VH-VL binders against Mediator of RNA polymerase II transcription subunit 20 (mdt-20). Designs and how they scored, part 23

Target 1, 198 residues: Mediator of RNA polymerase II transcription subunit 20 (mdt-20), of Caenorhabditis briggsae (q61a42)
Amino acid sequence: MGVSWVFEAEQTAKSVERILEGIGAELMGQFQVDVIPYNPATPSTDYATNIVMHHSKCPQSTFSICPKTDFRVSPKAVCDRGFDLILGKLAGGLVIDNAGKIEINGNEYNIHSDWTVRVGTATQGTTVKGVVVEVEYDPTVIIVQCREMMAEFIKQVFNKYHETQPEIFKITEKPERYSTLDTMWQYLQIAAKLRKKT
Key: E = the ipSAE of ESMFold2; O = the ipSAE of OpenDDE; V2 = 0.75 times the mean of E and O plus 0.25 times the DockQ between their complexes.

## First folded at step 9 (VH-VL; framework fv_modakafusp)

Design g3 (from d1 with heavy chain W50E; at its last look DockQ between E and O 0.80; V2 from the best seeds 0.00; counts 0 for: pae O 2.1 > 2)
Fold by OpenDDE, look of step 9:
Structure g3 (fold): chain C 198 residues (1-198), chain A 120 residues (1-120), chain B 107 residues (1-107)
Amino acid sequence: as target 1 above (198 residues)
Amino acid sequence: EVQLVQSGAEVKKPGATVKISCKVSGYTFTDYYMNWVQQAPGKGLEWMGEINPSGGETDVAEKFQGRVTITADTSTDTAYMELSSLRSEDTAVYYCARDLYYWGDYFDYWGQGTTVTVSS
Amino acid sequence: DIQMTQSPSSLSASVGDRVTITCKASQSISSYLNWYQQKPGKAPKLLIYAASSLQSGVPSRFSGSGSGTDFTFTISSLQPEDIATYYCQQSYSTPYTFGGGTKVEIK
C-alpha cells in the first residue's frame, strides 16, 4: 500500500522494462487491471455509466465509480469481489459493456524495496491500445510526504513523463490519506483516453 | 430543465473572426464536456472539437486546427467557439452539444444553432 | 479517421411502413454508434446511443442494432412527425464522424 502515479507510455512495454532492469529493478510477478463500463438498463438523464474496476493488488476488492469530470464529485465505492455479480440485479439493473472493457496486463517490479513499478499492455478485446505504467511509493500513503520524491524519480527514470503528474498530487496540500480509489481514478482516466485511440 | 442557448446569427467578411457563445442551464456546467459541430447549408454534420469546462482541456479536429479556439467560462456557465481567418466555406450553422467524456460520447442536448454567413 | 457510410441517402415511404437505414464503418467501432434525428431548421436530437439503447423520451418505434462495422436503424411504423434527416455517428475514436445522412419523406 502506497501512493501511486499512473501514466501512459509511448514506448513498448519491453522498452520500459529494459529501462527498469537497467536501474536494478527486480521482477516480482504479474499484475492485472480491468476497467468495465456498466450502463443503466433504462436510460435516464439522472444516471450515467458506472465504471467497475479491479486491481490484482486488491484481489478481494471491486472499485465502482460513476465518473464526472471531477473525481471529488463522482459517486464512488469500494466493495467486495461479489459486487459486480449483483449489479444486474439492482433496481433498474446495470448492463455490462464487454465491448468497452479495457484490460491491462503486465509485469510488476520492485526497486530498492521502496518502489513498485507495474508495466502493462492495455487491450480492448484483441486490440492493443497502449502501454500503462504505475509507479508506487510504498513507505507512505501521504501525498505531501512523497510527491516531490516521486516527481524526481519519474523524471530520472522516465524523463518527460514527469509532466503527467496526477491532479490529486497538484491540489492536495494537507496530509490526507491516499486511497486505492485515487489510483483507480487514474486508471479510469487513462483507459477512457485509450478507448478513443485507433 | 437542461438548456443550451447560443448567441445570435453573425455576418462576417472573409478573413474576419467570429466568436459564438453557448450558455447552459439546468445542470452543472463542469460535469459535462462541451462539443462544437458544424453544418454547412444542405450538408451533413461535422465535429469540430470539445472542451472539458472543469480543467479547460480541449481537443480540436485537424481540419480546424490553427483556426479554432474553444474556451469555457465557469463563472457564467458559458462555452465559446472562436473561428478565425473566415472563408466562404465557413458559412454554416454551428451547434454546441454536451456529452460525458468517460462513456460513449453521445450528444444528448444541443444548442439551437448559430448561423454564420461569410460573404464579401 | 473512421469513415461512416450511410444508406440510403434518401427514401420515401407511407405512413405505417417499416423504414430501415444502414450505417457502415470503415473499421470496427464495437457498439460506439449513435443515431440522431434532425428536422428542418432544428438541432439534431439523440434517438439511439451505444448502437441499440433508446434515449429517454424517444418513442419505442425507433430502434437500433448492430456491432463492429454494420449497423441498422429502424422505424417500425413510420409516422408523419418522423419526417426528418437521420444521421449515424461513431464515438469510438476521435475525430468523431457522422454518416452522410438519410432524408426520410412521406408519400
Scores: ipSAE 0.278, ipTM 0.751, lowest interface PAE 2.1, mean pLDDT 91
Fold by ESMFold2, look of step 9:
Structure g3 (fold): chain C 198 residues (1-198), chain A 120 residues (1-120), chain B 107 residues (1-107)
Amino acid sequence: as target 1 above (198 residues)
Amino acid sequence: EVQLVQSGAEVKKPGATVKISCKVSGYTFTDYYMNWVQQAPGKGLEWMGEINPSGGETDVAEKFQGRVTITADTSTDTAYMELSSLRSEDTAVYYCARDLYYWGDYFDYWGQGTTVTVSS
Amino acid sequence: DIQMTQSPSSLSASVGDRVTITCKASQSISSYLNWYQQKPGKAPKLLIYAASSLQSGVPSRFSGSGSGTDFTFTISSLQPEDIATYYCQQSYSTPYTFGGGTKVEIK
């Protein structure tokens, strides 16, 4: 995956999709992201929740983050697909919080071969929590090569969201390799906010 | 040992501003969100808002919008709450309290409280 | 905003009694409900989080239950040191809101 900018849209998923279709986007299929909290079996406030995530575009990967307020210091890993199956077997045990799970399901579009845009509806159980948009620039994983172009794309296509820059875009000016964990961090931040909306 | 130590009691006149500090120790300041809670005399608890000490993002309850400014200074591990345009009903004890933001929103440690008295 | 209705507002009980306090949310909050104890002149102290999880160092006579809209806090055998006001608090959505409190006294 390339460099991504993930944001919550105020419009419906259909409205966002009409915008994309109006600029020549082609539907490429469906996507899913889930954000699943796991808690210690023995109650404790001394440890951050383990957040386990999946992105359908990385079907062989499980992403695990124990979030702090800063990505750089948050314990994190990319694991094989089966990682979440062993969480209950670890010393101390981890218990899934199904009620806190956020699922994002939707459609993936391609624009001019270089851009992939994913539009999904976020749900918690049966409750709709919002609309999430991921804009990915596919040709590079180096943020400084595409940051200004992505900002212009967001401004022209989605106007209201050009000030929602991900923290990774703001933190450094030097060439850093963007990874899938950086995308998943953005999904985690949005899911944490969406969970708290009524 | 986790500690949240607040600044001392304040007596203010109506229309003034108060700024309360909450200095933390025994944990990494930027690992937790900081919250502020008001308790008027003989009343219950009311959440005022929160701050992410890393980056300074805040969320302020609607009742306090426009009068409350919540800040954090990571060089001194200190959070601040500033309440402006004070009125007599702002007479209360004010607490800082930390929580874990990500699916762990419970206040496990509290400051000792700061009494603010607003009188003519 | 989610309203938390806590009852009773006060109670008196004897040492050794079972004490029950209830908290009702105006909409489902799943299990995102916390209980605090506040002794006179002191800051609140977390007793229970996530509806039923007992905070470290809290005596086992304290317990919580419930999910959705209806929650219960229980002291299985009231002790003299349990004189306090108890508050529920929802952590489902901001603004976080507290119940009105229950003042527990010994008869």
Scores: ipSAE 0.556, ipTM 0.808, lowest interface PAE 1.5, mean pLDDT 88
ESMFold2 (binder alone), look of step 9: mean pLDDT 93; pTM 0.948

Design g4 (from d1 with light chain A50K; at its last look DockQ between E and O 0.64; V2 from the best seeds 0.00; counts 0 for: pae O 2.4 > 2)
Fold by OpenDDE, look of step 9:
Structure g4 (fold): chain C 198 residues (1-198), chain A 120 residues (1-120), chain B 107 residues (1-107)
Amino acid sequence: as target 1 above (198 residues)
Amino acid sequence: EVQLVQSGAEVKKPGATVKISCKVSGYTFTDYYMNWVQQAPGKGLEWMGWINPSGGETDVAEKFQGRVTITADTSTDTAYMELSSLRSEDTAVYYCARDLYYWGDYFDYWGQGTTVTVSS
Amino acid sequence: DIQMTQSPSSLSASVGDRVTITCKASQSISSYLNWYQQKPGKAPKLLIYKASSLQSGVPSRFSGSGSGTDFTFTISSLQPEDIATYYCQQSYSTPYTFGGGTKVEIK
């Protein structure tokens, strides 16, 4: 696990893959991410939507986030894979929103051993919503140690997407440990936007 | 109590620009997306666009692309809709409306509306 | 864009009558369909959200049903205060779109 930079690409997945191949990326396999909203049976200001997510990199984990304006104040947890099965039984009763589910499927590449790049197509049902790219730097989990290098990498390889720098990259000043939840937060935000697209 | 209070009626000439405000109270401004809806006299409702007050991100309907600017001032809990190059067809009542982004979106609170009249 | 076709455009009924309005989407919108009431000179008011959920404070005579492309709004017993124009609205994707409206009058 490392530090990840996730963004939506305006070009096709295949086009992105061509770019990666052009710089010597090696295809390693496939990846999958899903983002599933669970809503309270009765909407209330006291109870927010709970977003449940999975990442194929962590096949035994379930990521749960109740998004607020700030990630730091958003209730969040990492649970086992079975967590989804009990959500509906929890207090207040959450209802799965399958219609709002976003699924991202695509290929995973390795570049020079230190970089993992995942390119996936986001779908809602049978509708393609966009392309999502995750750039992971594997050697460290400390943002301040790698954010400049990651920015340079994005700038050189993906050009204009350098402007899509995650908020956590901007605000982190201390050598704090980056976690997979930080990556899932990025996916959550992107998925939320993609869901609203025609 | 949640309230959305809009600025007063406007009379403009063709080609002019109008800026409408929507001041909110009774809830955290940055927690909800704000939408703008147009209603021409005797006609139906038409969505213009929305803004996320937290980040300033906007989405605008194609019909209004290039002419409408939606902004938010978090220091005053006020959303703005600016419409330029006004035409007679822009004569309408304009509403701000709050929605919930992470749930099934619906406009649960509305401003009282602002009448804009475009005439020579 | 998703087009919403609402019918009828207008109707007249007696107090106590059952009133039904339909809304059809050009593509599936699952349950992301809302119903609004607008009285003359006033802003729209939310009545039903997510196809069938009654907004807080709204009388139980109002109801909604449907999923996918076909939706129905019902007033079980029309009251004099229900004179208004009613709109359906899809919130499945942007741009959000409304039906053409149904003007409800009392005979």
Scores: ipSAE 0.243, ipTM 0.757, lowest interface PAE 2.4, mean pLDDT 92
Fold by ESMFold2, look of step 9:
Structure g4 (fold): chain C 198 residues (1-198), chain A 120 residues (1-120), chain B 107 residues (1-107)
Amino acid sequence: as target 1 above (198 residues)
Amino acid sequence: EVQLVQSGAEVKKPGATVKISCKVSGYTFTDYYMNWVQQAPGKGLEWMGWINPSGGETDVAEKFQGRVTITADTSTDTAYMELSSLRSEDTAVYYCARDLYYWGDYFDYWGQGTTVTVSS
Amino acid sequence: DIQMTQSPSSLSASVGDRVTITCKASQSISSYLNWYQQKPGKAPKLLIYKASSLQSGVPSRFSGSGSGTDFTFTISSLQPEDIATYYCQQSYSTPYTFGGGTKVEIK
């Protein structure tokens, strides 16, 4: 995967899709992201919630983050597929919170081979919580090489959202590799906000 | 271990502004959201808003929009709530309370409260 | 906003009695409900989070149950130190909202 910029859209998923189709985007298929909280079985003042996530474009991976307010200090890992199935069976301190799960389902578009745009609807159970857009620039994993270009792309396509960069874009001061965990952090942040919406 | 210590009681006239501090210790200030809660005399609790100290993002309940400013100073590990254009109805105890924003949405530690009295 | 209706507004019971307080949400809040104890002149104290999880250091005589819209808080054997006002609070969505409180007294 390349570098991604994930944001919440205030338009409907259909409205965003019409914008993409209007600029010649090609529908490539569907995608899914889920965000699944695991809570301590026994109360603790120092244990963060463990958030387990999947992205359908990385079917071999399970992503685990214990989020703090800052990505850099949040414990995190990428695990093989099936790791989350084992978590539910461990005699330990974590219990799945199905009620808190956020699922994002939608469509994936390609624009001029280098750009992938994913438009999804976030739900909690059967309740719609919002619309999430992921803009991915496929050719590089170095943020500094593409972040200004990505901002311009978002400005030209949507004429909004481009002025609020993802946190990870701001803290990358030198050429460093972007990873899928950086994308999943963005989804986690958005899911946390969307869960709290009525 | 964890402590939230608020500034002292205040007596104000209508139309004035009050700024209440909440200094934390025993944990990393930027790892948790800080909330503010109002309790009028003999009444229940009312959420006013929160701040993420790790960047200053805030949310303020509609009832308090335009009058409440919530800030944080990470150099002193202190959150602030400023309430302007004070009215007699703002006479209350004000609490700071922390939560872990990410699916840990409960106020596990509270400040001792700051009494604000608005009188002519 | 999600309204939280708490019942009763007050009650009196004897030491050793079982005390039950209910809280009803105006829409489903899943299990995102917390219970706080506030003793006179003190800040609230978290007792129960996520409907049924007991906060660290809270005696096991306190418990909570429910999901969706209907929630129950129970003190299995009332003690003299349990004189307080108890509040439910939903954390499902902002603005977070509290019930009106239940004042618990000893007969």
Scores: ipSAE 0.565, ipTM 0.805, lowest interface PAE 1.6, mean pLDDT 88
ESMFold2 (binder alone), look of step 9: mean pLDDT 93; pTM 0.950

Design g5 (from m1 with heavy chain N35H E54K S105D; at its last look DockQ between E and O 0.73; V2 from the best seeds 0.00; counts 0 for: pae E 3.8 > 2, grease 19.2 > 18.9)
Fold by OpenDDE, look of step 9:
Structure g5 (fold): chain C 198 residues (1-198), chain A 120 residues (1-120), chain B 107 residues (1-107)
Amino acid sequence: as target 1 above (198 residues)
Amino acid sequence: EVQLVQSGAEVKKPGATVKISCKVSGYTFTDYYMHWVQQAPGKGLEWMGWVDPKDGETDVAEKFQGRVTITADTSTDTAYMELSSLRSEDTAVYYCATDLYYWGDYFDYWGQGTTVTVSS
Amino acid sequence: DIQMTQSPSSLSASVGDRVTITCKASQSISSYVDWYQQKPGKAPKLLIYAASSLQSGVPSRFSGSGSGTDFTFTISSLQPEDIATYYCQQSYSTPYTFGGGTKVEIK
C-alpha cells in the first residue's frame, strides 16, 4: 500500500502499456475496480447517492462514499466485502443502479520495485468509456514525502497528465497518512465523469 | 428552497455575442453539474452542455461546439452560458437546469428561462 | 448520439380519459429515461425519473414504465390542468437528448 495518483488517459490502454514496457515495467498481473451507485428510493436533499466501490488490491474491503464537493465532508466508510449485500436492506431503502455501474479492468505493472502502475479500460455494460491509469508509490503513505517525486514521475512518463494532480496532493501540508479510501475517491470522481460520456 | 434565477431577455444582431447568467441558491453550487437547454419558438428541448462548477470542466453538444462557452463563478454561485456568432436560428429561450443527484442527470430544478432574439 | 423517438406528436382526449405516450431509444439505455411536463411560457417540470419513479409532489395519475429501448408515459385520468406538452429525455449519456414532444389537448 502506498500513495496513488489516478487519472484518465486520452489514449488506448495498449499505448500506455507500451510506454511502461519501454521504461522497464514488468507485468505482474491484472487488477479490477468497480464503482456502483446506490440511490435513495425517494429523492431528497437530505439523502444523497451512495457510491460503493471495490479494488482488487483490497479484496476483502468494500468502500462506501456519499460524495460531496469536498472529500473531507463526504460521508465515507471502509467495510467488509459483504457490506453491499446488506446495503439495500438498510433504513432508507437504497436501490442499486446496475445500469450505472462502472468497471475498470486491466493490467498491473511494477517498475523498479517502488512503483506500481495499473492500466485499465473502463466499461459500462458492454460500452467502453475510457482508460484509467493508477500510479502508486509503494514505499510511503505520507503525501508530503513523495508528491514531488510522483509529479516528476508522471511528467517524465505520461507528460501532459502531470496536470491531473489529485486535489489531496495540493492541499496536504502535514505528514498525514494516505489511505486506500483516498485512492477510491479519485476513482469515484473519474468514473462519474466517464459515465456521462457516450 | 432551491432557486435558479436567470438574467433578463436579450436582443442581439447577427454575429453578436450573448452571455446569460444563472444564479443559484438553496444548495451548494459546487456539488452538482449545471446544464443549459435551448428551446426555439414552437420547438422542442435541446441540450447544449454542462459545467462542473467544482473544477470548471465542461461538455458541449457538437451542434454548439466552437460557439458556446459554459462557465461557473463559485464566488457568486453563478453559472454562465456565452453564445457567439449569433444567427437567426439562435432565437430561443435558454434554460439553466440541475439536479441534486450525483450519478443522475435528470433536471428537477430549472431557471425561469431567458429569451434571446436575434434579428437584423 | 442516442435518438429518442416520441409518439404521438399530438393528441386530444376527454377529461377522465387514459392517455399514453411512448418513447423509443435508438439503443438500450436501461431505465435512464425521464418525463417532463411543459406548459406555455413556463420551464419544463420533471414528473417521472428513472423510467418509473414519480417525482415528489406529482399526482399519482402520472406514471411511467419500460426499460431498454421502449418507454411509456401514462396519465390514468386526464384532467384540465394537464394540458401541456410532454417530453421524454434520456439521461444515459451525453449528449443528452429529448423526444420531439407530445402536445396534449382536451376535447
Scores: ipSAE 0.589, ipTM 0.852, lowest interface PAE 1.1, mean pLDDT 93
Fold by ESMFold2, look of step 9:
Structure g5 (fold): chain C 198 residues (1-198), chain A 120 residues (1-120), chain B 107 residues (1-107)
Amino acid sequence: as target 1 above (198 residues)
Amino acid sequence: EVQLVQSGAEVKKPGATVKISCKVSGYTFTDYYMHWVQQAPGKGLEWMGWVDPKDGETDVAEKFQGRVTITADTSTDTAYMELSSLRSEDTAVYYCATDLYYWGDYFDYWGQGTTVTVSS
Amino acid sequence: DIQMTQSPSSLSASVGDRVTITCKASQSISSYVDWYQQKPGKAPKLLIYAASSLQSGVPSRFSGSGSGTDFTFTISSLQPEDIATYYCQQSYSTPYTFGGGTKVEIK
């Protein structure tokens, strides 16, 4: 995966998809992301939620983040797919929060060879919580090399959201290599906000 | 320790505006949402909305839309709730509240409350 | 919006009595119910979250149960310091809504 900019859309998924189709985007298939909280068995101000996530485009990976002040200081890992099956069996105090799970399901589009756009509907249980859009630029993993171009792409395509810059895009002095965990952090942040919405 | 300290009581006339502050200490202000809750005299609690101090995004309950503005100032670690076009039924105690459990939906810490009285 | 119907609106009980308060949601909210205690002139205090989980520092005489639409809050042995109004709240989806409250007094 390349560098991604994930944001919540105010329009319906179908409205966003019509925008993409109107500029010639090619439907490539479906995608899914899930965001699954695991909580300490005993509530404590000293424990963070452990968020376990999957992205259908990385089917062999399980992503785990214990969110702290920001991404850089949050404990995090990429594990083989079986990790989440094992985590539920471990003694020592993590309990899956099934009711807090957010699932994002939708369609993936390609624009030219370099741009992938994923449009999904987020649900909690049976309740629709919102629409999530991921814009991916494939050719680089260096944020500073593509940040301005991605903002321009979003502005040109959606005429909106180009000021919803992800936290990691605001880092200016260190050319951190972008990884899939950075994308999953963005999904985590959006899922947390979506849970709080009507 | 964690503290949410609100500004003092206010007496206002109908049609005026009130702005209540909530100063945070004992945790990183930008890590958690700040919520506002109204409690009319002798009545229950009513959720007003939230702000994310990290980026300024907010959501406001439909009952209060158009009259309330919820903001955060990260330079002073202070959240604000501004209620305009005050009516007598806005007489209430107003609380700020937060959850230091990052993926939490409940209010573990509360400010002491700010009494707003709207009278002619 | 999800309505939370709380019963009773008030009660009086003796020290040592078992006190039970119920809360019904207008739709299924899984275990996303929290219980707050509010003493006169003070901000609410969280006692129970996720229907049955006891908040840190809260005495074990307080408990909660339920899932779906029907929830119960119990004080196993009422103490003088438990004079307060108790509220349920759904935290499943915004707008977060509270029950009407239960005033607990000691006879």
Scores: ipSAE 0.217, ipTM 0.667, lowest interface PAE 3.8, mean pLDDT 85
ESMFold2 (binder alone), look of step 9: mean pLDDT 91; pTM 0.924

## First folded at step 10 (VH-VL; framework fv_modakafusp)

Design i1 (from g2 with heavy chain N35H; at its last look DockQ between E and O 0.80; V2 from the best seeds 0.64)
Fold by ESMFold2, look of step 10:
Formats: sequence, C-alpha cells, structure tokens
Structure i1 (fold): chain C 198 residues (1-198), chain A 120 residues (1-120), chain B 107 residues (1-107)
Amino acid sequence: as target 1 above (198 residues)
Amino acid sequence: EVQLVQSGAEVKKPGATVKISCKVSGYTFTDYYMHWVQQAPGKGLEWMGWVDPRDGETDVAEKFQGRVTITADTSTDTAYMELSSLRSEDTAVYYCARDLYYWGDYFDYWGQGTTVTVSS
Amino acid sequence: DIQMTQSPSSLSASVGDRVTITCKASQSISSYVDWYQQKPGKAPKLLIYAASSLQSGVPSRFSGSGSGTDFTFTISSLQPEDIATYYCQQSYSTPYTFGGGTKVEIK
C-alpha cells in the first residue's frame, strides 16, 4: 500500500461517491477495515489492552497496536492473518470485545491510475457512527515525495477536509518510510473518536 | 498526581451566562476526553457532553444543544463549559471528568464540582 | 438514548449486611457499565468499571457483575463509611447515561 490520508467526512457515503464519480473516478470494488479491541480477562498492568485491526487490501496481515499518546511510542506489530484466530482460543490472555468493535465497509475507487480513494460507513453493532474516507497515493511510500501533491488533491476534490492533514505529514524530522501501520493508526484514531459520537 | 481543579461557585440571574473552568495537572491533557456532568440539587447525574482537547471537537447532549459550549485550551491545560440563557432549572453542581481516548470509557477522575445558583 | 433503570432508589441496612443494587439497560451494552459512589458534598468516585473490574484502591467488599442488559453491584459487608448514593452508568455509546441512583443508609 502507498501513502494514505484518512479523514472523517460529514457528508453521506453516497454524496462522497457522487463527488468522486463527478471527477471520473472508476469503481474498483469493495473494501473493509475493522478495529477490534482485545481486553485482558482480568485487569493487569502486565497485560495491556490491544487494538487488533484488519484492512481488506492487506488480507495476509493482522495489525496490532497498543495505543498511547503518540504512534511512535505505541507498541505495535504486524502479524500474519491467523493471529486473531489464535487469540480467540488462548486462555488467560486477551478477550475479544465485539461490542466495542468498529467496522468500516464501503467502496474503492481509482482516479488516474495512481490514486485510490476508499469511502466507507463506520458502524458499531447496528449503529451507524459516520463516514470515513481514505485517499491513497499508490506509487510511493516516501511521504516527502507526495505530501504536497496529496494536500492539493484533497483541497481540489474535497476542499473542506484539506486541513485534516495526518500528524505524520507534519513531522519535520528525518523522514522514514511510510508503512501500512501508519495507515492503520489513522483508522484507529478515527474509530476511537467515532465511538464517542451520538 | 492527577488533579482536576474547577473554578469557584457562581450566582447568576436568569438569562445570564456562566463559564466554568477545569484545570488539569498530573497527566497529559490531550490523552483524555473531558466531559461535563450536571447534578441538580437532590437529583442524579446527567451527562452534558465532551470535548477532545486534541482538535477541539465536541459533542453535546440534545437537552443542552444551543446553550452549552465546551472548549479546551491546551496551552493552559484547561477545559471550559459555558452555559448561556440560564434558567432556574440550571441551578446545579457541575463536574468535569476525564475518560480515556482509547476504549477506556469510564470517569476515573472528577473535578471537585462547581455550584451554580440561578435566582430571581 | 440508552436508558439505565436502577433499583432500589433507596435502602437502609445494618452494618455487616449484604447490599445489592441493580441496573437494567434498555438495550444490550455488553459490559460497558461503571459504578460510582457519591458521598454528600463530594464528587462521584469510580468503584467498578467494565461491569466487574475493581478500580485500584477500592475495598474488595465492593463488586459488580452482569453483561448484556442486567447488572448488579454488591457490598458484601456494609460498613458505616459506605453511606452514600451509588450510580450505575453506561459507557457503551454517547450520550452516556446514569441510573437514577441508590441512596444507601445505615439503620
């Protein structure tokens, strides 16, 4: 996966899709992201709460983050796709919290071959919590190579959301490669916020 | 030591506005949502809304929409709740309380409360 | 909005008695229930979170149980310092809502 900018839209998923179709975007299929809390069976400082996540575009991977103040200090890992199946069978470790899960389901579009835009509806149980948009620039994993171009894309296509720049885009320290975990952190942040909305 | 210190008691006339502060210390202000809870005299607790100190986003209970503004100032680590067009039924103690940003949805620390009296 | 129906609204018991307070949610909320103690003139204090998890520093005579819609809070042996009003609260979804409270007194 490339560099992504994920944000919450106030418009309906259909409205966002109409914007994309209006600029010539081609529907490529469906996508899904889930954000699943796993909790210790009993409270313990030795067993932290863990957020386990999947992105349908990375079907071989399970993403695990123990979120703290900042992505840099949050314990995190990328595991194979069987990881969460094994977690469900372990005793004394972590217990899935299905009631706290956020699921994001929607459609994926391609624009000018290099851009992928995913528009999804976030739900908790049967309750709709909001609309999430992921804008991905496919050709690179180097933020400095695409940051200004992505900001211009967001401004031209969505306007209202060009100020939602992810924190990783603002960092001026020595650049490192963008990874899928950086995208999943953005989904985690948005999911955490959406749970708090009426 | 985690502390949430609220501003002092206020006496207001109907139609006025009150702004209550909640200054935090002993933790990272932006790691927690700040909530406000109303308790009328001799009554139970009623949730008013929250602010996310990271970006200033808020959500407010329907009962208070249009009259309450909840804000956060990260330069002073202080949250505020402003209630306008005060009525006698707004006489209450108001609490700030924090909850975790990430799936830790309980109020582990509360401010001491601020009494607002709306009279005459 | 998720309504939390708490009962009883008040009770009176002797020192050493077992006290049970219940809350019923208007929909399933898994284990997203917290219990607070409020002494006169003080802010609420968290005792139990996630239905059954005891907050640090809280005496073990306090406990909670339940999942889904039916929740209980228990004081195994009532002490004089437990005179307070107790509230359940759902934290599953905003708007967060509290039960009506249970005032506990010593006979």
Scores: ipSAE 0.653, ipTM 0.833, lowest interface PAE 1.3, mean pLDDT 88
Fold by OpenDDE, look of step 10:
Structure i1 (fold): chain C 198 residues (1-198), chain A 120 residues (1-120), chain B 107 residues (1-107)
Amino acid sequence: as target 1 above (198 residues)
Amino acid sequence: EVQLVQSGAEVKKPGATVKISCKVSGYTFTDYYMHWVQQAPGKGLEWMGWVDPRDGETDVAEKFQGRVTITADTSTDTAYMELSSLRSEDTAVYYCARDLYYWGDYFDYWGQGTTVTVSS
Amino acid sequence: DIQMTQSPSSLSASVGDRVTITCKASQSISSYVDWYQQKPGKAPKLLIYAASSLQSGVPSRFSGSGSGTDFTFTISSLQPEDIATYYCQQSYSTPYTFGGGTKVEIK
């Protein structure tokens, strides 16, 4: 996996897909991301909701994030897929909030071998919440090596979404390794916002 | 101490525009959404919309679409609600209220309210 | 839009009485319900969030329960200072909507 730039698109998924096809993108398959909130069994203002996420690109992984102000200070972990089964037994018990679950389903495209673009429709239950696009640059996991290129790609292909640059892209100056958790954080933020939208 | 302090009462003519401010202190402005709620005299509460101070994104209730603009100024830790084309039915108390950024939605702190009177 | 039907619209009870207010959502909203107390001339005050979580500093006589579509707010022992209008609110999805309110008075 490479470095990803995730954003909400105002267009329909099909519209985005047409754009991709227009630049020679090849449909590779489908992808899925889910964002599931878990609440403490005993609610308290001292404990935040824990978000559990999955990405079809990492089918054996479960991503857990207790979101704080910054990603860096947010408790987070990558666990195996079976983590969900024991989550309710951790920290005094967590309760799954299926009603708050956001699921993103859509198509995955490859462009010129170096780029993977995922276009999905976000739903909460049966309600469509929006369209989410993930642009992944596969050749590197180092943000500073590709952030300008990615910005240019977004500008050329998606234009108006050039301003949706992930925060990590802005603050990272050292050649730190990008993690899938960084991608999931982006999804988390987008999903959280989508849930608050009509 | 968390505080949301709103601007003072406004008296406007029909068709005019009013802009209410909500200045926060005691917490990080960008850690919370800011919501606006309308309450007509003797009536219940009505949600108007929210702003994300981080990026300025908003969601506005359909009832106020086209007339309300919600903004946030991170340099002054102040949220704004601007309501244009004022009508008599816009006479109300307007509240700002903060909400958690992530899951767990509730308005734990409110401004003191701003009374807007629309009269010819 | 999600409708929140709150009942009763008003009630009068004696000091020490148990007071119950209900709120019904037009659709399932999990536990995304909050309860607020509003005294005359004042802003609403959060009492209960997430259907049953007591806000910090709020007396224990206040409680909430429910999930899905039916929610209940309870004052176990009504006190004189509890005279106010109470509102339920759904925060499941925008537009956020409030119940019609319940005016609580002391006999």
Scores: ipSAE 0.517, ipTM 0.832, lowest interface PAE 1.3, mean pLDDT 92
ESMFold2 (binder alone), look of step 10: mean pLDDT 92; pTM 0.935

